# Designs tried in a protein design chat: VH-VL binders against q0atu2. Part 78

Target 1, 119 residues: q0atu2
Amino acid sequence: MLDKKARIRTSREYRNVFEKGKRLSGRFLIIYYVENALDNNRFGFITNKKIGMAVIRNRIKRQLRAIVREYQGQVKNKHDIVLVARAGIGKSSFEGMEKDYIAIMKKAGLFARNANKID

## First folded at step 19 (VH-VL)

Design ym8
Fold by ESMFold2, fold request of step 20:
Structure ym8 (fold): chain C 119 residues (1-119), chain A 119 residues (1-119), chain B 110 residues (1-110)
Amino acid sequence: as target 1 above (119 residues)
Amino acid sequence: EVQLVESGGGLVQPGGSLRLSCAASGFTVSDNYMNWVRQAPGKGLEWVSIIYRRGSTEYADWAKGRFTISRDNSKNTLYLQMNSLRAEDTAVYYCAREGSSEWYYFDYWGQGTLVTVSS
Amino acid sequence: AYDMTQSPSTLSASVGDRVTITCQASQSIDSWLAWYQQKPGKAPKLLIHDASSLESGVPSRFKGSGSGTEFTLTISSLQPDDFATYYCQQWDEFSGEAYTFGGGTKVEIK
């Protein structure tokens, strides 16, 4: 579970990431990211009903939170990062989501310099 | 030296089965995302299946239920079990590795093994 | 399901010519595009990943460009070793199709 301080909580915080941040699309995920003025990272998660029924959307959010927790120590600090689940994620496995997260975070340059064991 | 060697192709009647093998050297199969890709004679490339590092799988819709990707880590070997074969499955079958630094791209391919499904 | 449209299907050229091959994606794929070369009877060989990044050992006469939905492969001065079929490749988020290839471009000697 992500700490309370590591969550994007308000509409204003989400808007800031979407309006000022960079965007990168992967197979199952889109990330938006921007530097913040804090000492830590914050994460937000968005799913919509095109993914599937509520039980499916809740499973996806739970799995994405678990993936982010697993790798959060390797992410460069001082970023607000919003993960937007794409419609195709509903049929993905946990490993498919994890692969895509790692791939897009690498491409965005968001992993720390000394992250030799990201896999 | 990274090498992939497919075997197990041959002539099979419609409705029959074959098991393809892909012996890998120079890297560990279970540390990588491994794929099967096929090419019908005179035609283009068509993705068949992937096995993820921890064993999750995906299949092309037309292969699902008939083909099974697997591996034997003690032999460093990837497999494709093909059942209920049809004439349209006639193709050269390649195993391919996704790049160790850049996923979603196939950096090494075997030479392929021919499967002919003949009436 | 994503589509890849590759053109031309066949291209005749002479040694020394500049040739250009185009792939069109039906949906934006950012720069997640690979180019492969395949010679008759041989496996495909990765030339370019991430739209424009040359693989190690690939001659600098090969150049990839583009992003979003439109991508090109250019060979600046065609050599005898370059007569082959070329394929582009993307991922697909839907319908149990992890990867989609273009239809191929056969580059033949004139």
Scores: ipSAE 0.847, ipTM 0.931, lowest interface PAE 0.6, mean pLDDT 91
Fold by ESMFold2, fold request of step 20:
Formats: structure tokens, sequence, C-alpha cells
Structure ym8 (fold): chain C 119 residues (1-119), chain A 119 residues (1-119), chain B 110 residues (1-110)
């Protein structure tokens, strides 16, 4: 589970990322990201009804949180990052989501240089 | 030196089965995302299937239920089991690796093995 | 399912000509596009990944450009080795078609 300090919690915080942040699309995910004024990162997660029923959407959020937790130590600090699940993610395996997360985070330049857990 | 060598193609009657092999050298199959891609004579390229690093799979809709991608890590070999073959399955079948530095692109291909389905 | 329209289907050109091939994606794919070259009887060869990143060992006369839905491959001065079929390739967010290829562009000697 992500630390409460590492969560984007309010609508205002989400809107700031969407309005001021950069956007990058992958196969299953879109990320929005912006530098924050903190010493740490914060993550937000968005799913919508296009993905499927609430049970499916909740499973996707749990899987994305687990992926972010796995790689959080490798993410450059001082960023607010929102993951938006695309419609096709509902049929993806956990590995498909993980692959896409790594790919888009690398492309965005958000992993620390020479991180031990990332190629 | 990365090398991929397909085998197991040949002439088969409709309704028959074949197993294709792809022997890999210069890298570890289970550390990479591996794909099958086919090309009917005189036609374009068509994706068939992927196996992820930990064994999750995806298939083209037309292949589901008839084709199975798998691997044998002790032999560093990728497989495609093809059942209930039809004339439209006639093609050269390639195995392809997604790049170790850049996923979603096929940086190495085998030379292909021809499957001909005819009476 | 995502679609990928490649044009032209064939073109005829002479050594030294500038050649441009286009691909149109039905949905934005950011810059997640590859270009491949294929000669008769051979496997495809990756030329360009990420829309514009040239693969090691590929001649500098090849240039990829574009983002979103429109992409081009340009060969600035055709050489004899460049007569081949070219394919673009993207991902699809739905599992039934993880990757799709353009229909191909056959570059023939005039």
Amino acid sequence: as target 1 above (119 residues)
Amino acid sequence: EVQLVESGGGLVQPGGSLRLSCAASGFTVSDNYMNWVRQAPGKGLEWVSIIYRRGSTEYADWAKGRFTISRDNSKNTLYLQMNSLRAEDTAVYYCAREGSSEWYYFDYWGQGTLVTVSS
Amino acid sequence: AYDMTQSPSTLSASVGDRVTITCQASQSIDSWLAWYQQKPGKAPKLLIHDASSLESGVPSRFKGSGSGTEFTLTISSLQPDDFATYYCQQWDEFSGEAYTFGGGTKVEIK
C-alpha cells in the first residue's frame, strides 16, 4: 500500500496535474505528471466505466497500486503523477500493465538514472 | 550475437496440426517479450501471439483456441502449437523479440518457417 | 481495433530519388511507431523505433518523423540496396490485436 503522503487526495490536486502537467500515452495507460514542491512523489489513479463494472475497475486500481509500489523507489522524486487507465486495460494481464507502466515511465524520463531494478 | 532460428514448418492437410520451434541464442528467452508474426505469400505482416517474461500470453482473435504460444526455458526455445489448421493459415511464420532497451518494437527476427495448408 | 493505413502501396523510383512513405494511425499512438524494411525471401529488419530513432547500422539517408496519427519515412537519396518493401507498426490497446502493421509500400526500380 502507498504511504498516505504519496497519494494525490483532492480534486484540486488532480486538476493541477491535468492542467499543468505533461501527458504521455502508452498502450494501456496514460500518465500526467508535473513537478511538485514536496520532497516526495504523489500518485493518483483514475478508472472509468468504459473499462467495465466496479469489480473490474477496483481490481485494475489494486493492480496499478501494486505496480507503482513495486517501482516507487526508482522514481525520481518531486513529481505528482496521475495514472489514467485506458479502456483496453480491463482485458490486460498484470504483466501487460506492468510492461506498459515501465515503458511509459522510462519514456517520460521519470526513473532515476542507473536504477538497479530498471534496464 | 542474437540469433533466432525457426523450424517445424511444412505441408499439412486442413484440420491438421503442427508445432513450430524458435531456438534462441545470444539472449535468454524468458527475460524478454517474445512474439510470433506471420506473412501469407505475397501479403503483409500479421501479428499472431506474445508471451510475456513471466508467462502471460495474448493472441490475435483469429488464433485464440487454435494456437498456443509457449516456451521451454531449459532449451531457450519458443514454440507455437497450431491446431485445426485452415488454408488461410498458409504463411511464413517468424519469431520476433521485442527490444531489450525499447519495448513494443521487434529488434530481432528469425528467418521464418513456411507452413502450407492444402489438400 | 486500431487501424494503420500506409501509402502509397507501390512506388517506382530511380537511384538518387527522394522517397516519402506515410502511415496514418486511426487513434493517437504518441510516438510509438516502428518502420521495417523487408527484402524478398528475408525477414523484416527494424529501421526506426519511436517514430524517429534510427537503429544502429541503418544508413543516415533514412529519416522517420511524425507523432500522434501521422508518420513519414523519408529516404533522402535512394540507393540500390533500398529497393524493398517497407512496413510501419504500432500497438493496439485491445488484447485481440496487440500489434498492427501497415499494408506495406513496395519500392521498385523505375
Scores: ipSAE 0.840, ipTM 0.929, lowest interface PAE 0.6, mean pLDDT 91
Fold by OpenDDE, fold request of step 20:
Structure ym8 (fold): chain C 119 residues (1-119), chain A 119 residues (1-119), chain B 110 residues (1-110)
Amino acid sequence: as target 1 above (119 residues)
Amino acid sequence: EVQLVESGGGLVQPGGSLRLSCAASGFTVSDNYMNWVRQAPGKGLEWVSIIYRRGSTEYADWAKGRFTISRDNSKNTLYLQMNSLRAEDTAVYYCAREGSSEWYYFDYWGQGTLVTVSS
Amino acid sequence: AYDMTQSPSTLSASVGDRVTITCQASQSIDSWLAWYQQKPGKAPKLLIHDASSLESGVPSRFKGSGSGTEFTLTISSLQPDDFATYYCQQWDEFSGEAYTFGGGTKVEIK
């Protein structure tokens, strides 16, 4: 589980990311990202009913948190990042989900220069 | 230099089986996202299957249950096992690698191998 | 499933002409669009990825543009070596088809 300080928790924080952040779409994910004034990154996760039943949505959310946790040390600091799961993610493998996360984060230029798990 | 060489194509009767090979050089197959793409005579390109770095696989709906993508890391070779072949499976089959730094496109292709399904 | 409509299917042009090929996606794919060139009896060759990023060794007369659902491949001045069939390619959000290709555009000599 991500530390509390690494999580976007309030509606105001989410709105700030959606309104002021940049948006990029991948195969399974849409990310919204914006710089913050903190010394750490914060992540938010959104799943909707288009993905499937609550059990599926919860599974996807757990998997996304696991992926983010795995690569969080390689993400450029001082960013708020919201991951929105697309409908097709419900039938994707964990590895497919991971690939898409890395792909979209690379495209956004959010990985640090010394990142070594993204190639 | 990156190179992909397909083999194993030929004439087969309907209901028959065939295994295609794709020998890779200049890179490691297991470190890349590898795909099969086919092209019926005089027609366009059609995606068949993908194998991920850790071994997860995906298939086109029409390929599920009949086609199996795999690899031999010791031989740095990609395979496509085709069963229950049909006349409409007649095509040139290409192995294709996704970009090394950026994904979801195919930067290297083999020369292709022709599979003809006919009675 | 995501659809990709490529137009025109056939294009007749002369050396030196400006050629334009279009691909229209049924859903937004941002810039996840690639262009390929294929000659008879040969495998496809990657020309452009990420909608506008030119591959190494590809002549600068090839230009990719667009984002979202509308994409264009432009050949500023057609050369003899450019007569071929061109394809666009995207990913598909759903599992039934991970990747989708356009129907192709055959560029032939007028």
Scores: ipSAE 0.920, ipTM 0.958, lowest interface PAE 0.5, mean pLDDT 95
Fold by ESMFold2, fold request of step 20:
Structure ym8 (fold): chain C 119 residues (1-119), chain A 119 residues (1-119), chain B 110 residues (1-110)
Amino acid sequence: as target 1 above (119 residues)
Amino acid sequence: EVQLVESGGGLVQPGGSLRLSCAASGFTVSDNYMNWVRQAPGKGLEWVSIIYRRGSTEYADWAKGRFTISRDNSKNTLYLQMNSLRAEDTAVYYCAREGSSEWYYFDYWGQGTLVTVSS
Amino acid sequence: AYDMTQSPSTLSASVGDRVTITCQASQSIDSWLAWYQQKPGKAPKLLIHDASSLESGVPSRFKGSGSGTEFTLTISSLQPDDFATYYCQQWDEFSGEAYTFGGGTKVEIK
């Protein structure tokens, strides 16, 4: 589980990332990211209602939080990062989401370490 | 040196079965995302299936229920079990690796194995 | 499912010509596009990934461009070894069609 200080919590914090951040889309995810003034990263998660029912959207958020938690030690610090789930993510496996997260984070230049260490 | 060698193709009657093999060398199959892609004679390329590093799978809609991707990590070999074959399945079948540093692209392909489904 | 429209289907050219092949995605794929070359009886060979990143050992006369929905492959001075069929390829966000390929462009001797 991400601790309290590693979460984007307020509407203003989310809006800052969307308005000031860079955007990069992958197969299942879109990330928005911007440098922050903290010593740590913060993560936010958004699901679209077109993905499915609330129980499906909540499962996806839980899975994305687990993925982010697993790789958080490899993410360069001082970033606010919002993950937006795309419509097709509802049918993805956990591994499909994990693959896409790693791919998009590498492409964004946000990993400091080799993410293949998940093996 | 990365190398992929398919085998197991041949002539099969409609409704029959074949198992294709893809022997890999120069890398570990289970550390990579492995795919099958087919090409009907004189036609374009068509994705068939993927197996993820931890064993999750995806299939093209037309392949679901008839084809099964699998691997044997002790033999470093990828498989495609094809059942209930139809004339439309006649194609060269390639195994392909997604790039080790950049996923979603096929950086190595085998030579292909021809499957002919004919009455 | 995402569609990938590739044009032209056949292209006739001479050695030394500049050749341009186009792929159009039905939805934005940012820069997640690959180009492959395939010679008769052989497997496809990856030329370009990420729209414009040239694979090791691929001649510099090959150039990929584009982002979003519109992509091009340009061969600046066609060589005899370049007469082949070229395919673009993308991911699809829906699990039943993880990857789709363009219909191909056969580059033939004029």
Scores: ipSAE 0.848, ipTM 0.932, lowest interface PAE 0.6, mean pLDDT 91
Fold by OpenDDE, fold request of step 20:
Structure ym8 (fold): chain C 119 residues (1-119), chain A 119 residues (1-119), chain B 110 residues (1-110)
Amino acid sequence: as target 1 above (119 residues)
Amino acid sequence: EVQLVESGGGLVQPGGSLRLSCAASGFTVSDNYMNWVRQAPGKGLEWVSIIYRRGSTEYADWAKGRFTISRDNSKNTLYLQMNSLRAEDTAVYYCAREGSSEWYYFDYWGQGTLVTVSS
Amino acid sequence: AYDMTQSPSTLSASVGDRVTITCQASQSIDSWLAWYQQKPGKAPKLLIHDASSLESGVPSRFKGSGSGTEFTLTISSLQPDDFATYYCQQWDEFSGEAYTFGGGTKVEIK
């Protein structure tokens, strides 16, 4: 599981990302990202009812956390990143989500220069 | 040099089946997102299917249940199995690769293979 | 479902003319928009990706612009080699149609 120190957990933390961060949209995800004053990255996850039932939303969150964990070591440090799941993600495969995550993170320039397995 | 070569097109009767092949060179099919796109005579482009790098697949709604995308890694070849063919399936079928580092667009296309469904 | 409206369907122009093709998405796609050129009997050729990134080998007279829902392909000075059909392309948020193409714009000689 994603380390607690790597999670955005408070409303204030989320608000800071939304107000000061940059926004990019992908096929299934919207990311908001901003530099933090820490030595590590923090991730937040938002799933709305438009995605589907609670069971679906929970599945999506679990899958997104798995994706973030897989690639977190290759993300530039000192960032707060909020992933907002779009409505279409509910019917997406895990690989589809992974592809979109990588694509949007690349576009945002959030992967480290020496990052591998992202091409 | 990257190259895609489609084959297997031809004349089939309604209800018939056909398997298209796309032989790739200059890159590894299994390491890329590969797609089929078709074009009816004198018409526009229409997406058919995608196969992801780890094997997940996605289809256009009209293709589900009748079309199957697959690949043979040992042959570096992409396939499209077409069943229960209809007259409206008549088209040139292209295999197309998404960008190697950036995705959601098609940087290389085959020359296409013509499928004609007629009684 | 995401729709893509491309205009005009047909465009008559002369060599040296400035040509403009527009694509309008029903939903915001940020900059995930590509442009293709297709000549009769040939496969589509990628010209521009990410709305404005010109592919290697594509003449600088081709320019892509726009973001969100409005996109434009501009040919600053039409050349004989540019008479062809052009397509824009986007992703679709929903399953059942991963990608959508514009209806195409045929650029023909006036």
Scores: ipSAE 0.920, ipTM 0.957, lowest interface PAE 0.5, mean pLDDT 95

Design ym8
Fold by OpenDDE, look of step 19:
Formats: C-alpha cells, sequence, structure tokens
Structure ym8 (fold): chain C 119 residues (1-119), chain A 119 residues (1-119), chain B 110 residues (1-110)
C-alpha cells in the first residue's frame, strides 16, 4: 500500500494535475504529471467503466498501485502523477501493464538518472 | 554485437507441427522483450507473439491455442511451437527484439526462417 | 484491434526525388510509431522510432514526423539504396494484437 502522503486524494488535487500537468499516453496507461511544492511524489489512479465491471476496475487499480510502489523510489521527486487506465488494460497481463508504465515514465523523463530495473 | 538466428523452418503438411528456434547472442534473451513476427510470401508483416522479461506471454488472436512462445535461458534461445498448422501459416518467421531504450519497437531482427504448409 | 492505413501501397520515383509515405492510425497513439525498411530477402530494419527519432546509422535524408493519428516518413532526396518496402508500426492497447504494422509501401524505380 502506498503511504497516505504519497496519494492524491482530493478532487482539487486531481484537477490541478489535469489542468496544469503534461499528458502522455502509453499502450495501457495515460499519465498526467506536474511538479508539486512538496518533498515527495503523489500518485493518483483512475479506472473508468470502459475497462469493465467494478471487480475488474478494482483489480487493475490494485495492480497499478503495486507497480507504482515497486518503482516509487526511482521516480524523480516533487511530482504529482495521475495514472489513467485505458480501455484495453482490462485484458492486459500484469507484466504488460508494468512494461507500459516503465516505458511511458521513461519517455516522460520521470525516472531518476540512476534508476535501475527500468532498462 | 547483437545477433539473432532463426532455424527450424521447413515443409510441413496441414495439421502438422513445427518448432522454430531463435538463437540470440550479444544480449540476454530473458532480460529483453522478445517477439515473433511473420511475413507471408509477397505480403506484409504480422505480429505473432511476445514473451515478457518475467515470462508472461501474449499472442495474436489468430495464434491463440495453436502457437506457443517460450525460451530457454540456459541456451539464450527463443522458441515458437506451432501446432495445427494451416496453409495460411506459410510465411517467413522472424524473431525480433525490443530495444532496451526502445520498447515497443523492434531494433534487431533475425534473418528469418521459412515455414511452408502444403499438402 | 487498431487499424493502420499506410499509403500509398506502391510509389514510383527517381533518384533525387522527394518521397512521402503516410500512416494513419484509427486511434491516437501519441508518438509511439516506428518506421522500417525492408529489402527483398532481408529482414526489416528499424529506421525511426517514437515517430521522429532517427536510428543510429540511418541517413539524415530520412525524416519521421507526426503525432496522434497522422504520421509521415519523408525521404528528402531518394538514393539508389532507398528502393525498398517501408512499413510503419504501432502498439495496440487491446490484448491479442500487441502490435500492428501498416500494409507497406513499395518504393520502386520510375
Amino acid sequence: as target 1 above (119 residues)
Amino acid sequence: EVQLVESGGGLVQPGGSLRLSCAASGFTVSDNYMNWVRQAPGKGLEWVSIIYRRGSTEYADWAKGRFTISRDNSKNTLYLQMNSLRAEDTAVYYCAREGSSEWYYFDYWGQGTLVTVSS
Amino acid sequence: AYDMTQSPSTLSASVGDRVTITCQASQSIDSWLAWYQQKPGKAPKLLIHDASSLESGVPSRFKGSGSGTEFTLTISSLQPDDFATYYCQQWDEFSGEAYTFGGGTKVEIK
């Protein structure tokens, strides 16, 4: 589980990321990211009904949180990052999801220079 | 020097089976995303399957149930088991690597191996 | 599965000509687009990735552009070595179709 301080929790916080942040699309994910004024990163997760039933959406959200947690220490600090799951993610494997996350984060330049496990 | 060498192609009757091999050198197969792509004579390129670094696999819809992608880490070799072959499976089969910094693109290809399915 | 429409299917040109090949995706793929060159009896060769990033060793006369759903490969001045078939390639967000290639464009001598 992500630390509470590492979570985007309010509608206002989400709105700020969508309005002021950059957008980048991957195979299964869309990320919105913006610098924050904190000393830590915060992550948000959005799963729409297009993905499938609530059980599926919850599973995907759980998997995304696991992936983010795994690579959390390698992400450049002071960022708010919202992950939006695309429609096709419901049929993806965990590894496919992980691959997409890493690929899109790399393209966004959000990994630290000394980050490992991303090559 | 990165190199991929396919083998195992040949003539097979409809309903038959064949296993293709792709011997890799200059890099570790298990550390990369490896794919099979085929090309029917005089036709375009068609993705077949992928094996992820942790071992998960994906297949084209037409390939599911008949094709199996695998690897032998000790031999640094990629495989494609093809069963219940059909005439339309006649093609040159390529193994292709996704570059470590170029995921979702195929930076290295083998020379291909021809599979001919005919009665 | 995503559709990828590549045009034209065949292109006749002369050495020195400016050549343009287009790929259209059915949905936005941002910049996740690659271009390959294939010569008869050979495997495809990656020319451009991420829509506009030129692979090492590829001549600068090759240029990729576009984003979203419209992409273009341009050869500013066609050379004898450039007569080949070119393919665009994208990922697909739906399982069972991880990758999709365009139909190909054969660039032949006029």
Scores: ipSAE 0.901, ipTM 0.948, lowest interface PAE 0.5, mean pLDDT 94

